# Ledger of designs, part 63: VH-VL binders against q0aze0

Target 1, 268 residues: q0aze0
Amino acid sequence: MKIILVNNRFKENTEKKAQEIAGQLSALNVEVIIDNGLDEPYAGTVDFIMVLGGDGTMLRAARRYGQRAIPVLGVNMGTVGFLSNIEINELAEYLPLILREEYSLEARMMLEVAVFQQQSLLTRVFCLNELLLRSNSPRMLSFALEISGQKLEPYRGDGLIVSTTTGSTAYSLSAGGPIADPQLDAFIVTPVASHIINKRPLVVSPEREISLHLLEEREAIIGIDGQIKMDFGAENRVLIKRAPHPLLMVNLKAKPFFTSIDRSLQRQ
Short names: E, the ipSAE of ESMFold2; O, the ipSAE of OpenDDE; V2, 0.75 times the mean of E and O plus 0.25 times the DockQ between their complexes.

## First folded at step 4 (VH-VL)

Design a18 (framework fv_bermekimab)
Fold by ESMFold2-Fast, scan of step 4:
Structure a18 (fold): chain C 268 residues (1-268), chain A 124 residues (1-124), chain B 107 residues (1-107)
Amino acid sequence: as target 1 above (268 residues)
Amino acid sequence: QVQLVESGGGVVQPGRSLRLSCTASGFTFSSYGVHWVRQAPGKGLEWVAAISYDGSNKYYAESVKGRFTISRDNSKNILFLQMDSLRLEDTAVYYCAKDRLYYGSGRFYGMDVWGQGTLVTFSS
Amino acid sequence: DIQMTQSPSSVSASVGDRVTITCRASQGISSWLAWYQQKPGKAPKLLIYAASSLQSGVPSRFSGSGSGSDFTLTISSLQPEDFATYYCQQANSFPLTFGGGTKVEHK
């Protein structure tokens, strides 16, 4: 059995904990690879991925490894979040179940994001939560949205979010999007501070292709999961599709989504 | 009006230190990975170091590892290269260069904006 | 480190000629290769990224091809401003490495 431990190297506690867990797993004849974000993703075959940290670390792990159809377990290190399944102080209890593969899997859709400069592909990334198009200045954007070849009327505003259902509780929620059951596959398209009356969030089939481009030269950025930021100009186009593979999230204990989000909204 | 401007080059004695700076303007500096690339007189290009958009990942050529330190200040749009234990073999024009896109996409795709370079050379 | 070998080290050509430059990686780099043009006393200019994608503003006479370990830069009809030194650079893994360069000179 080979396991990748993904941690945040900038948090000393997570690095120390990753080393401790690696030692425990090695003592059980498990081969361990530590991914602290310094190097390229591990390219070899892997049986399981354990993410030590908050939602941000899980988002990074999903981008690096989510398309490989490998079980991914989120282990919370003390921050509040939606993407972890167990707490770090529970890991010892659940470790035997992990090693015996006694758990269920929950599939979460991911986005495939391709950014073009004119007709040339610049980058292709995967993400778990969302793509955000936003102005990088006080000036409002004018942009075109096309859904499976259907051109919508132009948008005017601060930007647009294209979200997975998992991402419905992230930036999309803050922009007025709906809360979606993460077990559903759908794109949620949420305008950010739209100047056009009656621009509503859209919930569309995950089989659709979504494209965006600017109608006026503006300073804009594309944000991926709130972690990757790319300049986006009138010469650029972004194409968003459902990724080929969902992220396979490990479920070791019940984590009721709706009661968790309801509690979170009361705390805000 | 996208540009990078290097400064800090000069004449140095072997074993001493020098700090290079590169000031960015005309683009969102905090969105891009940036590189240091050098070229010895009459020789080819040699990649030296790179730093990710947020400063979280730093990479070095083997010839400079342990002697050079790359850093950035996103609030001031400045890239730095701290060069310690300088050797005669470090004589070169040092360029700073912007990666095409943010390193967080997993790879450097190519360096699309370059400074004019700053010369580092040794006395006598 | 991944070693990048360019051939030829120099080529003599006339305006209107088709010029091809080859770059070989010591191990597989998929399509993670860029090509640069450098004129004497000037900074390099990006021509091609991801092995075959033309950088914005670069004339269509430049093209790149290849994958894995063998790559080619082609200039379909050489122009006076194309006399320069060309470099390949792998972006597959750290440390990043450049080829030794190919100088395109007047016949």
Scores: ipSAE 0.000, ipTM 0.391, lowest interface PAE 17.7, mean pLDDT 85

Design a19 (framework fv_bermekimab; at its last look DockQ between E and O 0.68; V2 from the best seeds 0.00; counts 0 for: pae E 10.7 > 2)
Fold by ESMFold2-Fast, scan of step 4:
Structure a19 (fold): chain C 268 residues (1-268), chain A 124 residues (1-124), chain B 107 residues (1-107)
Amino acid sequence: as target 1 above (268 residues)
Amino acid sequence: QVQLVESGGGVVQPGRSLRLSCTASGFTFSSYGVHWVRQAPGKGLEWVAAISYDGSNKYYAESVKGRFTISRDNSKNILFLQMDSLRLEDTAVYYCAKDRLYYGSGSFYGMDVWGQGTLVTFSS
Amino acid sequence: DIQMTQSPSSVSASVGDRVTITCRASQGISSWLAWYQQKPGKAPKLLIYAASSLQSGVPSRFSGSGSGSDFTLTISSLQPEDFATYYCQQANSFPLTFGGGTKVEHK
């Protein structure tokens, strides 16, 4: 068995904890690769990915490894989040089940985002939560949204979010999007401060291609999972599709999504 | 530089077939949707057909549906219009034109590059 | 089919004049309208797309406005090279359709 441990070396004590866990796994004849975010993703084959950290670390792991169809377990290190399944103090209890492959998997759709400069591919990235298009100046954007080649009425406002169902509780929620069952596969398209009163969030089939481009030269940015930021101008175009593979999230114990989100919204 | 060059026009008899070609150079032909637009002598512009960048979607004017077939060969940078069952009403200069949008899957915004046109006429 | 009606069919103007050309769609086409300029014996040239977006390299004296069914092309101060025929074209629905054209000619 070969396992990747994903952590953030800049988080207090996570590097030390990753080394301790690596030692425990090695004692059980498990080969361990540590990915602390500084180097390129591990290029070899692996059997399992263990993410030590919060939701941000999971988003990075999904971008790096999510397309490999390998089980990914989120282990919470103290900050409560939506993408972890067990707490770090529970790991010793669940480790025998991990090694015996006694767990279920939840498939979570991902986005494939291709950004073009004119007709040339600038970058292609995968993400778990969302793509955000937003203005980077006080001026509103004017942009075209296409869904499977259908041109919608032009958008005027601060921007747009194209989200997975997993991302429905991230930026899309803040912009007025619906809370979606993460077991559904769908794109959620949520306007950001639209100047047109009847621009509502859309829920569309994940088989559709969504594309965006500016209709006026403006200062804008594309944001991916709140972690990647790139400039976006009138000569750019972004194409969004369902990624070829979903992220396979390990489920070792039941996590009641609706009760969890309901409690989160009842913040004190 | 960026250009489109039409060929294949000429004098034809009613009911016959003719194949027009349009050769692209100076841009990445495979990234753009392309159109055929015609103009009868002394008349206005009439859109005839369009094809998406990858050839998966094809669109036709009602006057040519079932008679004309648009196709493309991205490896050779060439656009075709196969015209069957030609009528006197098909007399026109035929232009090929590139849409300004790259990677449009059935969406078009405006034709920013045009060929010089090729004339299709009929014998008496 | 969406019918595009241009008015006027022709206009006589002098250099320096403000020229306005109108285009009306038989049904709503959102902002999906382009404007072209054509000189005798030449292929058309794209001026404006998406009703109001100026094509690269086109002089700023050209502007487009409108949405839904009513659109205008304005030349704020006519220059000698602007004497030509102008066409609108809807890009909202298939088949794509052009207006009948407006000839801008010398007074």
Scores: ipSAE 0.677, ipTM 0.861, lowest interface PAE 1.8, mean pLDDT 91
Fold by OpenDDE, look of step 6:
Structure a19 (fold): chain C 268 residues (1-268), chain A 124 residues (1-124), chain B 107 residues (1-107)
Amino acid sequence: as target 1 above (268 residues)
Amino acid sequence: QVQLVESGGGVVQPGRSLRLSCTASGFTFSSYGVHWVRQAPGKGLEWVAAISYDGSNKYYAESVKGRFTISRDNSKNILFLQMDSLRLEDTAVYYCAKDRLYYGSGSFYGMDVWGQGTLVTFSS
Amino acid sequence: DIQMTQSPSSVSASVGDRVTITCRASQGISSWLAWYQQKPGKAPKLLIYAASSLQSGVPSRFSGSGSGSDFTLTISSLQPEDFATYYCQQANSFPLTFGGGTKVEHK
């Protein structure tokens, strides 16, 4: 068995723990690779990914490895979030199950985000939570939103979020988006401070495609999972689709999503 | 400077064919949809045809469908309008116009740059 | 097809006047409406797009409003160079269609 331990290089405690766990796993004849985000993603074949930390670390892991259809386990290290399955102090208890591959998997839809400069592809990213388009100034943006070729009302506001159901409890929620069942595949399109005060979020089929264009010569930015930032201008366009592969999240123990929502939100 | 220049207009006989050209300069022609719009003498504007930035989609007014063909050569920055089976009611100044939206396979958002137009008239 | 009806067909005004032109669509077109200005012997000029967005370089005395089926172009204070014919145009769906035009002329 070969396992990647993903931790956060900016969190010293996660680095130490990763080394400790690596030693333990090695003692059990498990090959371990530590990914603290400093280097390029490991390109070799692996059987399991263990994410040590919070939701941010999970998002990074998802972007780096999600397209490879590898089981990903979130191990919480004292943070509040929605993406961890077990606590670090529980790892020893569940380690035998991991090694025997006695766990269930939950498929979480990811976004495929393509950013273009004219006809040229600038970047393509798979992400677990959301794409954000927002103004880079105190003034509102004006942009075109199209869904599967349907031209919607020109949008005027601070920005727009296109989120997965997983991302519904992230920035989309703060912007007034609905909380979505993570077992559901859908896009959530949430306006950010629209000029239409009560403009409602849209729940969109994962079979559709979403495109964004600026209608004016103003500077904007694209944000991905709150970790990637890109400048966005009039000559750019964004195309959002369902990623071809979901993230395979490991479920070692039942985590009641709906009964824990209030608790999780109150602790944030 | 962004510019469109039409050519190819003139006097024709009914039933004949004419090919209009529009040469673009000052902008990335291949990144925009473009339109033909005509105006009969003393009359209003009438949309004729549109073509997407890559030429993959073409749209026509019912009045010219089956007779006119819009096309483009992005390598030369030229828009064309092949007009066949011309009729007296086709008498007009023909404008080419740039759509203001970047790219767009099938969406158009307004015409922000126009040529000076080329006149098509008929002889008996 | 979507028919665009402009009113009035002509308006006599003086410099400094507030001029209002209306355009009605035969069906809902959201905010996908453009306004153009055309002077005799010249090509049309884009003034407003997306019903209310001012095209770059257009004076602020021009404004557009409306959504759905009813739209308005307003010139807050008419200037000598504003005497021209104005057209609305729907960009909601093909075939694209123009209004009949409104001629703003000297009183």
Scores: ipSAE 0.095, ipTM 0.695, lowest interface PAE 2.8, mean pLDDT 92
Fold by ESMFold2, look of step 6:
Structure a19 (fold): chain C 268 residues (1-268), chain A 124 residues (1-124), chain B 107 residues (1-107)
Amino acid sequence: as target 1 above (268 residues)
Amino acid sequence: QVQLVESGGGVVQPGRSLRLSCTASGFTFSSYGVHWVRQAPGKGLEWVAAISYDGSNKYYAESVKGRFTISRDNSKNILFLQMDSLRLEDTAVYYCAKDRLYYGSGSFYGMDVWGQGTLVTFSS
Amino acid sequence: DIQMTQSPSSVSASVGDRVTITCRASQGISSWLAWYQQKPGKAPKLLIYAASSLQSGVPSRFSGSGSGSDFTLTISSLQPEDFATYYCQQANSFPLTFGGGTKVEHK
């Protein structure tokens, strides 16, 4: 059995714990690859991914491995977020179940984001929470949102968020978007400081294609999961679709989403 | 120098067809939607047809639907209008025009570059 | 189809005058309206797009305003080169449609 152990190199307690857990797994004849964010993603066959840390570390793991259909377990190291399933002090209790593959999987929709410059595909990235378009200057943006070729009234404001339902509790929530059940597949489109008061958040079928472009030359950025930044200007267009594969999140411990909402948000 | 140049106009007799072409230079033709717009002598502007940057979407005015066909060859930077079953009301100067929207696929936002036009005259 | 009604059909003006041209859409078109200038024997020239955005190279004496169904083109101080015919055009939905034109002519 081969496991990737994902941690964040900038949080020393996760690095030490990752080494400790790797030793324990090796003693059980489990091959362990540590991904602390420094190296390229491991390219070989892997049976399981264990993420040590909070939602941010899970987001990186999802971007790196989410399209590979590998089970991913979130292990919390302190503050419980929306993407962890068990606590680090419970790992020993659940480890036999992990090794015997006695767990369920929850599929979480991801975004596929394609950014173009002129005719050329500049980059393609995957996203678990959201894409953010925002101004990179004191000036507001004037931009167009199209949903499956349907042109909406121009947006004027600080930007726009296109999120998954998993991302509904992240930046989309702060911008006034709804909390969505992460078991639903949908896009949530949330304006950021719109000058057009009646621009309400939209919930959109995951089968739609969403595109964004600027209506005049401005310095803007595209943010991915709050962790990747790309320059975005009048020569660019971004296309957003449902990613080919969902993130497969491991469920070992029942975690009722709705009864835990306030507690998880307060600990965020 | 951003430029569009129409050609293929002339006098057309009943039952005959005509093919207009529009050659683009000085900009990335394949990144923009393009239009045909006509103007009868002494009259206003009438939109005729449009085609998306990649040719996947084509749109026509009701007055020409079924008779005219818009197409593009992005490898040669040429826009075409095939005009079949011409009528007296088709007599006009025909302009090609570039939409301003970068990579517009079914969305068009104003025509920022125009050709000088080519005259099509339906013979009586 | 969305009908575009321009008013007036013509206006006589002198250099230095403020000229206002209006355009009404038969249904809401948001801000998806363009203004063009055309001189005799020449192709049209884009002045304004998205109702109020000035096309590159167009003098600042031209301005556009409005949203929904009512739109205005204003020339703040008419210059000799501004005697021309002006057209509005909706870009909200197909078929795209032009207004009937407004001729600005020398008094």
Scores: ipSAE 0.006, ipTM 0.521, lowest interface PAE 10.7, mean pLDDT 87
OpenDDE, second read of step 5: ipSAE 0.040; ipTM 0.659
ESMFold2 (binder alone), look of step 6: mean pLDDT 93; pTM 0.952

Design a2 (framework fv_bermekimab)
Fold by ESMFold2-Fast, scan of step 4:
Structure a2 (fold): chain C 268 residues (1-268), chain A 124 residues (1-124), chain B 107 residues (1-107)
Amino acid sequence: as target 1 above (268 residues)
Amino acid sequence: QVQLVESGGGVVQPGRSLRLSCTASGFTFSSYGVHWVRQAPGKGLEWVAAISYDGSNKYYAESVKGRFTISRDNSKNILFLQMDSLRLEDTAVYYCAKDRFYYGSGTFYGMDVWGQGTLVTFSS
Amino acid sequence: DIQMTQSPSSVSASVGDRVTITCRASQGISSWLAWYQQKPGKAPKLLIYAASSLQSGVPSRFSGSGSGSDFTLTISSLQPEDFATYYCQQANSFPLTFGGGTKVEHK
């Protein structure tokens, strides 16, 4: 059995704990590869991915490894979040189940984001939560949204979010998007500070292709999962579609999504 | 210097064929959808045909459907209009034009670069 | 086909006048309308796309407004070089269609 142990080197306690866990797994004849975010993703075959940290670390793991159809377990280090399944102090209890492959998997859709300069592909990335288009200056953006080749009424405002259902509780929620059951596959398209008061979030089939480009020269950026940032200008367009593989999330104990989000919202 | 230059116009007889060409320079031709638009003497503009950046989608006005064929050669930066079964009503200056944006495989927004036009007219 | 009705067919104006040209679509076309200027013997020039976006290099005295079915091109203070024929064009669906044109001529 080979396991990738993903941690965030820049968060307290995670690197030391990762080394400790790696030692424990090695003692059980498990080969461990540590990914602390500084190097290229591990290119070899692996059986399981264990993510130590909060939602941010899980988002990075999903971008690096999510398309390989490998089970991914989120282990919380005391951070607030929705993407972990067990706490670090519970790991010893659940480790035998992990090694015997006695767990269920929950599939979470991902986005495939392709950024072009005209028809030339600049980059292709995958993400679990969302793509954000936003203004990088005080000026409002004017941009076109196409869904499967259909031009929608132009958008005018600070930007737009194209989110997965998993991302519905992330930035899309802050921008006024709906809370979606993460077991559904759908794109959620949420405007950011639209100048048109009645621009509503859209819920769109994951079989659709979504395209964005600027209608006027503006300084803009695109952001992916809040972690990758790219300049976006009038010569650029972005194409968003459902990624070929969902992220396979390990479920070792029941985590009641709706009760958890309801409780979280009452604090805000 | 961004430009489009039409050629191939001339005097024809009804029922004959004519092939128009439009040569692009100064921009990435293969990235843009392009159009043919015509204007009869003293009349308004009439959109004739359009082709997507990769040639996979072609669109025609009803008046020319089945008689005209739009095509492109991205390796040579040339747009073509093959005009068959020509009628007196096809008398016009024919312009080629580039769409403003390079969006996808069939979405068009407006025409920002135009050629000078080539005249198609009929004898007798 | 979407019919584009442009009015007036001609307008007589003097330098410094505000000129308004209207365009009506037979169906809703959202904001997918372009405006062009054509001078005698010349190819058309794009002025406005997406109903209200000014093309680069076009003077700010030109503006477009409207959405759905009713659209307006305004020239706030007519200049000598603005005497020309103006066309609207819908870009909502195929076939693309132009209005009949509005000739702006000297009084």
Scores: ipSAE 0.464, ipTM 0.785, lowest interface PAE 3.5, mean pLDDT 90

Design a20 (framework fv_bermekimab)
Fold by ESMFold2-Fast, scan of step 4:
Structure a20 (fold): chain C 268 residues (1-268), chain A 124 residues (1-124), chain B 107 residues (1-107)
Amino acid sequence: as target 1 above (268 residues)
Amino acid sequence: QVQLVESGGGVVQPGRSLRLSCTASGFTFSSYGVHWVRQAPGKGLEWVAAISYDGSNKYYAESVKGRFTISRDNSKNILFLQMDSLRLEDTAVYYCAKDRLYYGSGYFYGMDVWGQGTLVTFSS
Amino acid sequence: DIQMTQSPSSVSASVGDRVTITCRASQGISSWLAWYQQKPGKAPKLLIYAASSLQSGVPSRFSGSGSGSDFTLTISSLQPEDFATYYCQQANSFPLTFGGGTKVEHK
C-alpha cells in the first residue's frame, strides 16, 4: 500500500506528527510519500491520501490530487472545520480500518476554473470550495455573468462567488448564500455587496457552464479557495465548469453535517 | 494587425450557388464567434448568420434558413458562407465580423472587427 | 423576431452640437445592445456594447444609456469625423437584429 501524507511544512507540530505517523505506517509495511507543499505533486500512483491539518490543508490536497479518484482522508489537528472526518487522537483507533479499506466514500464535486487573457489560456485550476471575483479598490465592479450562454442583467457591486455545495459554508455563507447539503451537486452563485438590491443567490445545475468578465476597466482579483489570487482585468475571462472527477472523501465515522453547522452558527 | 478579409463575391445568376470565405489574421481565430452581416446597396445592415468559436452552434436569419450554411476551419483561420438557391433579394455587400466575446458558446456581445466586404450581385 | 426602431432616421447637425439618437426594442433585451458607426463605403465600427460600455479607442464624447426596451446614443460635441450613419443592434436573442439606421449629416 502506498499513501501520500499531506501536511503543512510551516507548522512544527504538524511536521513532527507527520514524521511520527510515517514511521508507524512504515512499521506496518506501508510506503509513505510526504507532501509538505514544497514541491510539485507526487506523480506516481498511490492508494490513499491522508491529510494532516485543517480545512486549508485539505483544500490544497484537493487541488493537487482531487482529480485522481484516490480516497482522501482529512485528519484534524485541532483546527475547527468541516473537511476533516477524524481527529488526530483517533487515528490509531481507525488505522486498521484504513489499511483493510473498511470505510465508505463520499463524492464531493469540484470546480474547473479556466482563466483566459484575450488570445491565451493563462491557467486551469481545480478547487473544492469556490471562485471569488472581487474589487481590489473602493470602486465597485461592473461585470457580466453568463450561465450556459444565457446573459444575465449586468452585475454591479463588490463581486461574485461561484461555489460548490461543499463551499456553501465558506465565503458564500459570509456573503449571504444558502447552506447546502454537500451530498447535492450544484453551483451556488452569490453576489458580494451588490448595488442592485434584487440580486439574489442562484442555485444552478452542475451541468451548466458559468463565465465572468468585466464590462469596465477596474482593478479586480479572482481568488480560489481563499488560497490562490490572480489579477483580473477587462481583457480577462473566466470559465467555470464541473471538474471531470469529484473528490473522494473517506468516511470512517458519522459526521452529522446538519447538527454540526447548526452548532457552529449558534456559537457565532 | 488584426484583420478579416472576405472573398468569393461576384456576379451570379438567380437559383445558383456561391461560397464566400473570410480569412482571419492577427488574432486567435479559434477563440471567437464570427458573423456574416450583409447590406443591400443604399440600405441598412442585416445580420445573416453566426457560428460559435468551436463550430458547435450555428445561427441564421429567417430569410436565409435552409438556403445558407455557415461553417469554419479553425486550422486554416477561415470562415465560410455557402449560399444556395440565391435570390435577387440576396444582392448585398457581405461582411464577416468577429464577436468581441472570448469563447462565447451561445451568446454574442458586439462585432469589434470587420472585413471590408465582398459584393454579391446578379446579372440582368 | 425583436424589431429595433431607431429615431430619427436622419438628423442635420453642425460641429459642436449635441446629438442624441434613440433605439427602441419591440420587447425587453436587458442591456444587450450595441451601437455602430458606418461611413460611406466603409465597414461598420463598434462604438458601444452592453448598452453603455465604450469600445477601446472610441472617443469619450460617445456615450450610451438605457436598459430594457429604450436606449440612447449621445455624441456630446459633434466633430467633423462623426458625420456618418449610426446603427443599434440587439444581442439578446436570435436572430440578431439591427435598427434601420440614423444618418447624421451636415446642415
Scores: ipSAE 0.006, ipTM 0.463, lowest interface PAE 13.0, mean pLDDT 87

Design a21 (framework fv_bermekimab)
Fold by ESMFold2-Fast, scan of step 4:
Parts: structure tokens; C-alpha cells; sequence
Structure a21 (fold): chain C 268 residues (1-268), chain A 124 residues (1-124), chain B 107 residues (1-107)
């Protein structure tokens, strides 16, 4: 068995704990690869991915490994979040179940984002939460949104979010989007500070293709899960569709999504 | 508009305490790690402390460890630096600065937004 | 702690000159290095992150290169607004550390 341990290089306690866990797994004849973000993603075959950290670390793991159809377990290291399943102090209890593959999987849809310059593909990335198009200057953007070839009236404002249902509690929520059951597959399209009356969040089929481009020369960026930023200009086009494979999240312990989000909103 | 504004600097006596504040606006403060960086008169930049987006992780330079405490109030968009047992060597302009990427798991780190600084100095 | 040694401490240059600043880490830091520009009385400004990635809004005459322990910031054709002090900063591990700075001044 081969396991990738994903951790955050800027959290000293997480790095030390990853080394301790790697030692324990090696003693059980498990091959361990540590991914602390410094190197290219591990290219070999892997049986399981263990993410040590908060939601941000899980988003990085999903981007790097989510399309390989490998079970991914979020292990909370003390940060508040929605993407972990067990706490670090519970790992020893659940480790035998992990090694015997005695767990269920939750499929979480991902986005495939392709950025073009004219007809040339500049980049293709995958993400778990969202793509954000936003202005990078005091000027608002004018941009076109097309859904499966249907051209909507132009948008004017600070930007737009195209989110998965998992991402409904991230940036989309902050911009006024709905809270979605993460078991549903759907795109949530949420305007950011729109100046056009009656531009509302849209919930659309995950089989649709969404495209965006600027209608005027502006400083804009595309943000991916809040971790990748890339410049976006009038000669660029972005195409968003459902990724070929969902992220397979390991479920060892029941996590009550609706009561958790309800408590979080009452505290905000 | 994305901004950080420091306050709380001033003239202090050695051995006393001082608390610096940094007020954030124009971005989701609770999503970003933030830093304190200082610069003594005529000297280079020295990183002092950092706090994760949720306040769960705190990091300090060896020179201030045990004397300074970093904290944040996400409900008010304010970063703090509590400075105890102040020494003449702590004389500097103190800047607050935001991490470029959020949630502390980004591949690239750099401090993309800085305040204008607040001066901490000592009277005779 | 990772020590960052920056050279030269100062360089005298004229508008149009090519300026090269180097930074050496006491340990390997992969590509986790940022470059900053600071003008007198002002806060630092991020120029380059991840050793070679240009920050949005920074002119293309600035470029960074290197990996591991040796890094270089290059200004291909110095402009009047580029007279400033430049700092490297390692982002590989806490505590974060800056180089001593390089002052680019008029000849």
C-alpha cells in the first residue's frame, strides 16, 4: 500500500506530525510519500491520500490529485473547516479501518477550468470550490457569460464566481450565493457586486459548459480555489465544465453538514 | 480598495509594554494570514511574527519569542501585536502585511499588501 | 534559521543600465523566494514571488531567476523610478528571513 501525506510546509507542527505519522505507517509496511507543496505532485500509483490540515490543504490536494479517483481523507489539525472528516487525535483509532479499506466514499464534483488566449490553450486546472473572475483595479468589469452556447445579457460589476456545490459555503456564500447540499452536482453562478439590476445567482446543470470573456480592456484576474491567481485580459477566454472525475472523499465518521453550517452562520 | 493601516506606535520607556493594531479593509480579512515586519532606522527589513487566517497558528522571530504576542479579531478586521518587556533594540517602524495567498496552503508566498508603518521609539 | 546573504550592498547605476542583484540562502529553499522594492519613507512593494513569477502590475523589465540556494533579481533597463532598496525574502520555512538589502543609487 502506498499513501501520500499532504501537509502545509508553513505549519511547523503539521510537518512534525506528518513525519511521525509517516514513521508509524512505514512500521506497518505502508510506503509513504510526503507532499508539503515544494515539489511536483507525485506521479506514481497511489492507493490513498491523507490530508493533514485545514480546508486550504484539502483544496491543494484536490487540485493536485483529485482527478486520479483515489480515496482522500481530511484529517483536521486544529483549523476550523468543512472538508476534514476526523481529528488528528482520532487517527490511531481509524488507521486499521483505513488499511483494511473499511470506509465509504463521498463523491464531490470538481471544476475543469481551461484558459485560452484566442484559440491557444494557456492552462488547464481542476478545482474543488470555485473559479473567481474579479477586477484587479478600481474599475468594474464588463464581461460576457455564455451557458451551453446561450449568450446572456452583459454583466457589469466586480466579477463572477462559478462554484461547485462544495464551494457553496466558500466565496459564493460571501457574494450572496445559496448554500447547497454538497451531495448535489450543480454549478452555482454568483455575481460579485453586480451593477446590473436583477442579476441573481444561477444554479445550472453540471452537464453545461460555461464560458467567460471580457468585453472591454480591464485589469482582471482569474482565481482558483483562492490559491492560484492568473491575469485575465480581453484576449482571454475561460471555459468551465464538470471535471471528468469527482474527488472521492473518505467517510469514516458521520459529519452533519446542515447542523454544522447552521451553527457557523449563527456565529457570523 | 485593499488597505492595511497600522496604529499604536509611539514613544515608550524600556521595559514597558505597547500594543500595535492593524486595521484591514477591502478584502476578506478572515481568509488571509498576516505578518508583522519591522525596520530599524537605517537598517533592513526583519520579519517579526505571523498569524494564520483563523488565529490557530502563530509564528515568531527568535529575537521576540516570549516577549511579543500576535493576535487577531476577525469580527473587527484587526491584527494586534502585544509587545512586552520592550528593549532599545525593538526601535523600528512596524509594518503589517498580508499573505498573497489565503488559507495558509498556497504554493506561493509573498506579502502583497503592506501598511504604511507605525514608529516605535524610546525616550531618554 | 535560514540566513539570506544579499550582494552587493549597494550599486551605483545610470538610467538604462542593466542591474543584477544576487541572494544566497544558507540552506536549500527550492523556489520559495520573493523580491521586494522599497523607496525611502515607503512600505515595501512585492515584485516577484516563487523566485521567478512577476507580481501583477510590476513592469516586465524586472525578472527573477534561480532555485535551491542561489537567486538573482535583474532589472534589464533601469528607469528613474527604480532607484530604491531591494530585498529578497525566503518563504520556505518559519521564521521568515530577509536579505540585508541592496541599494540601487545614482552614479
Amino acid sequence: as target 1 above (268 residues)
Amino acid sequence: QVQLVESGGGVVQPGRSLRLSCTASGFTFSSYGVHWVRQAPGKGLEWVAAISYDGSNKYYAESVKGRFTISRDNSKNILFLQMDSLRLEDTAVYYCAKDRLYYGSGTYYGMDVWGQGTLVTFSS
Amino acid sequence: DIQMTQSPSSVSASVGDRVTITCRASQGISSWLAWYQQKPGKAPKLLIYAASSLQSGVPSRFSGSGSGSDFTLTISSLQPEDFATYYCQQANSFPLTFGGGTKVEHK
Scores: ipSAE 0.000, ipTM 0.387, lowest interface PAE 17.4, mean pLDDT 85

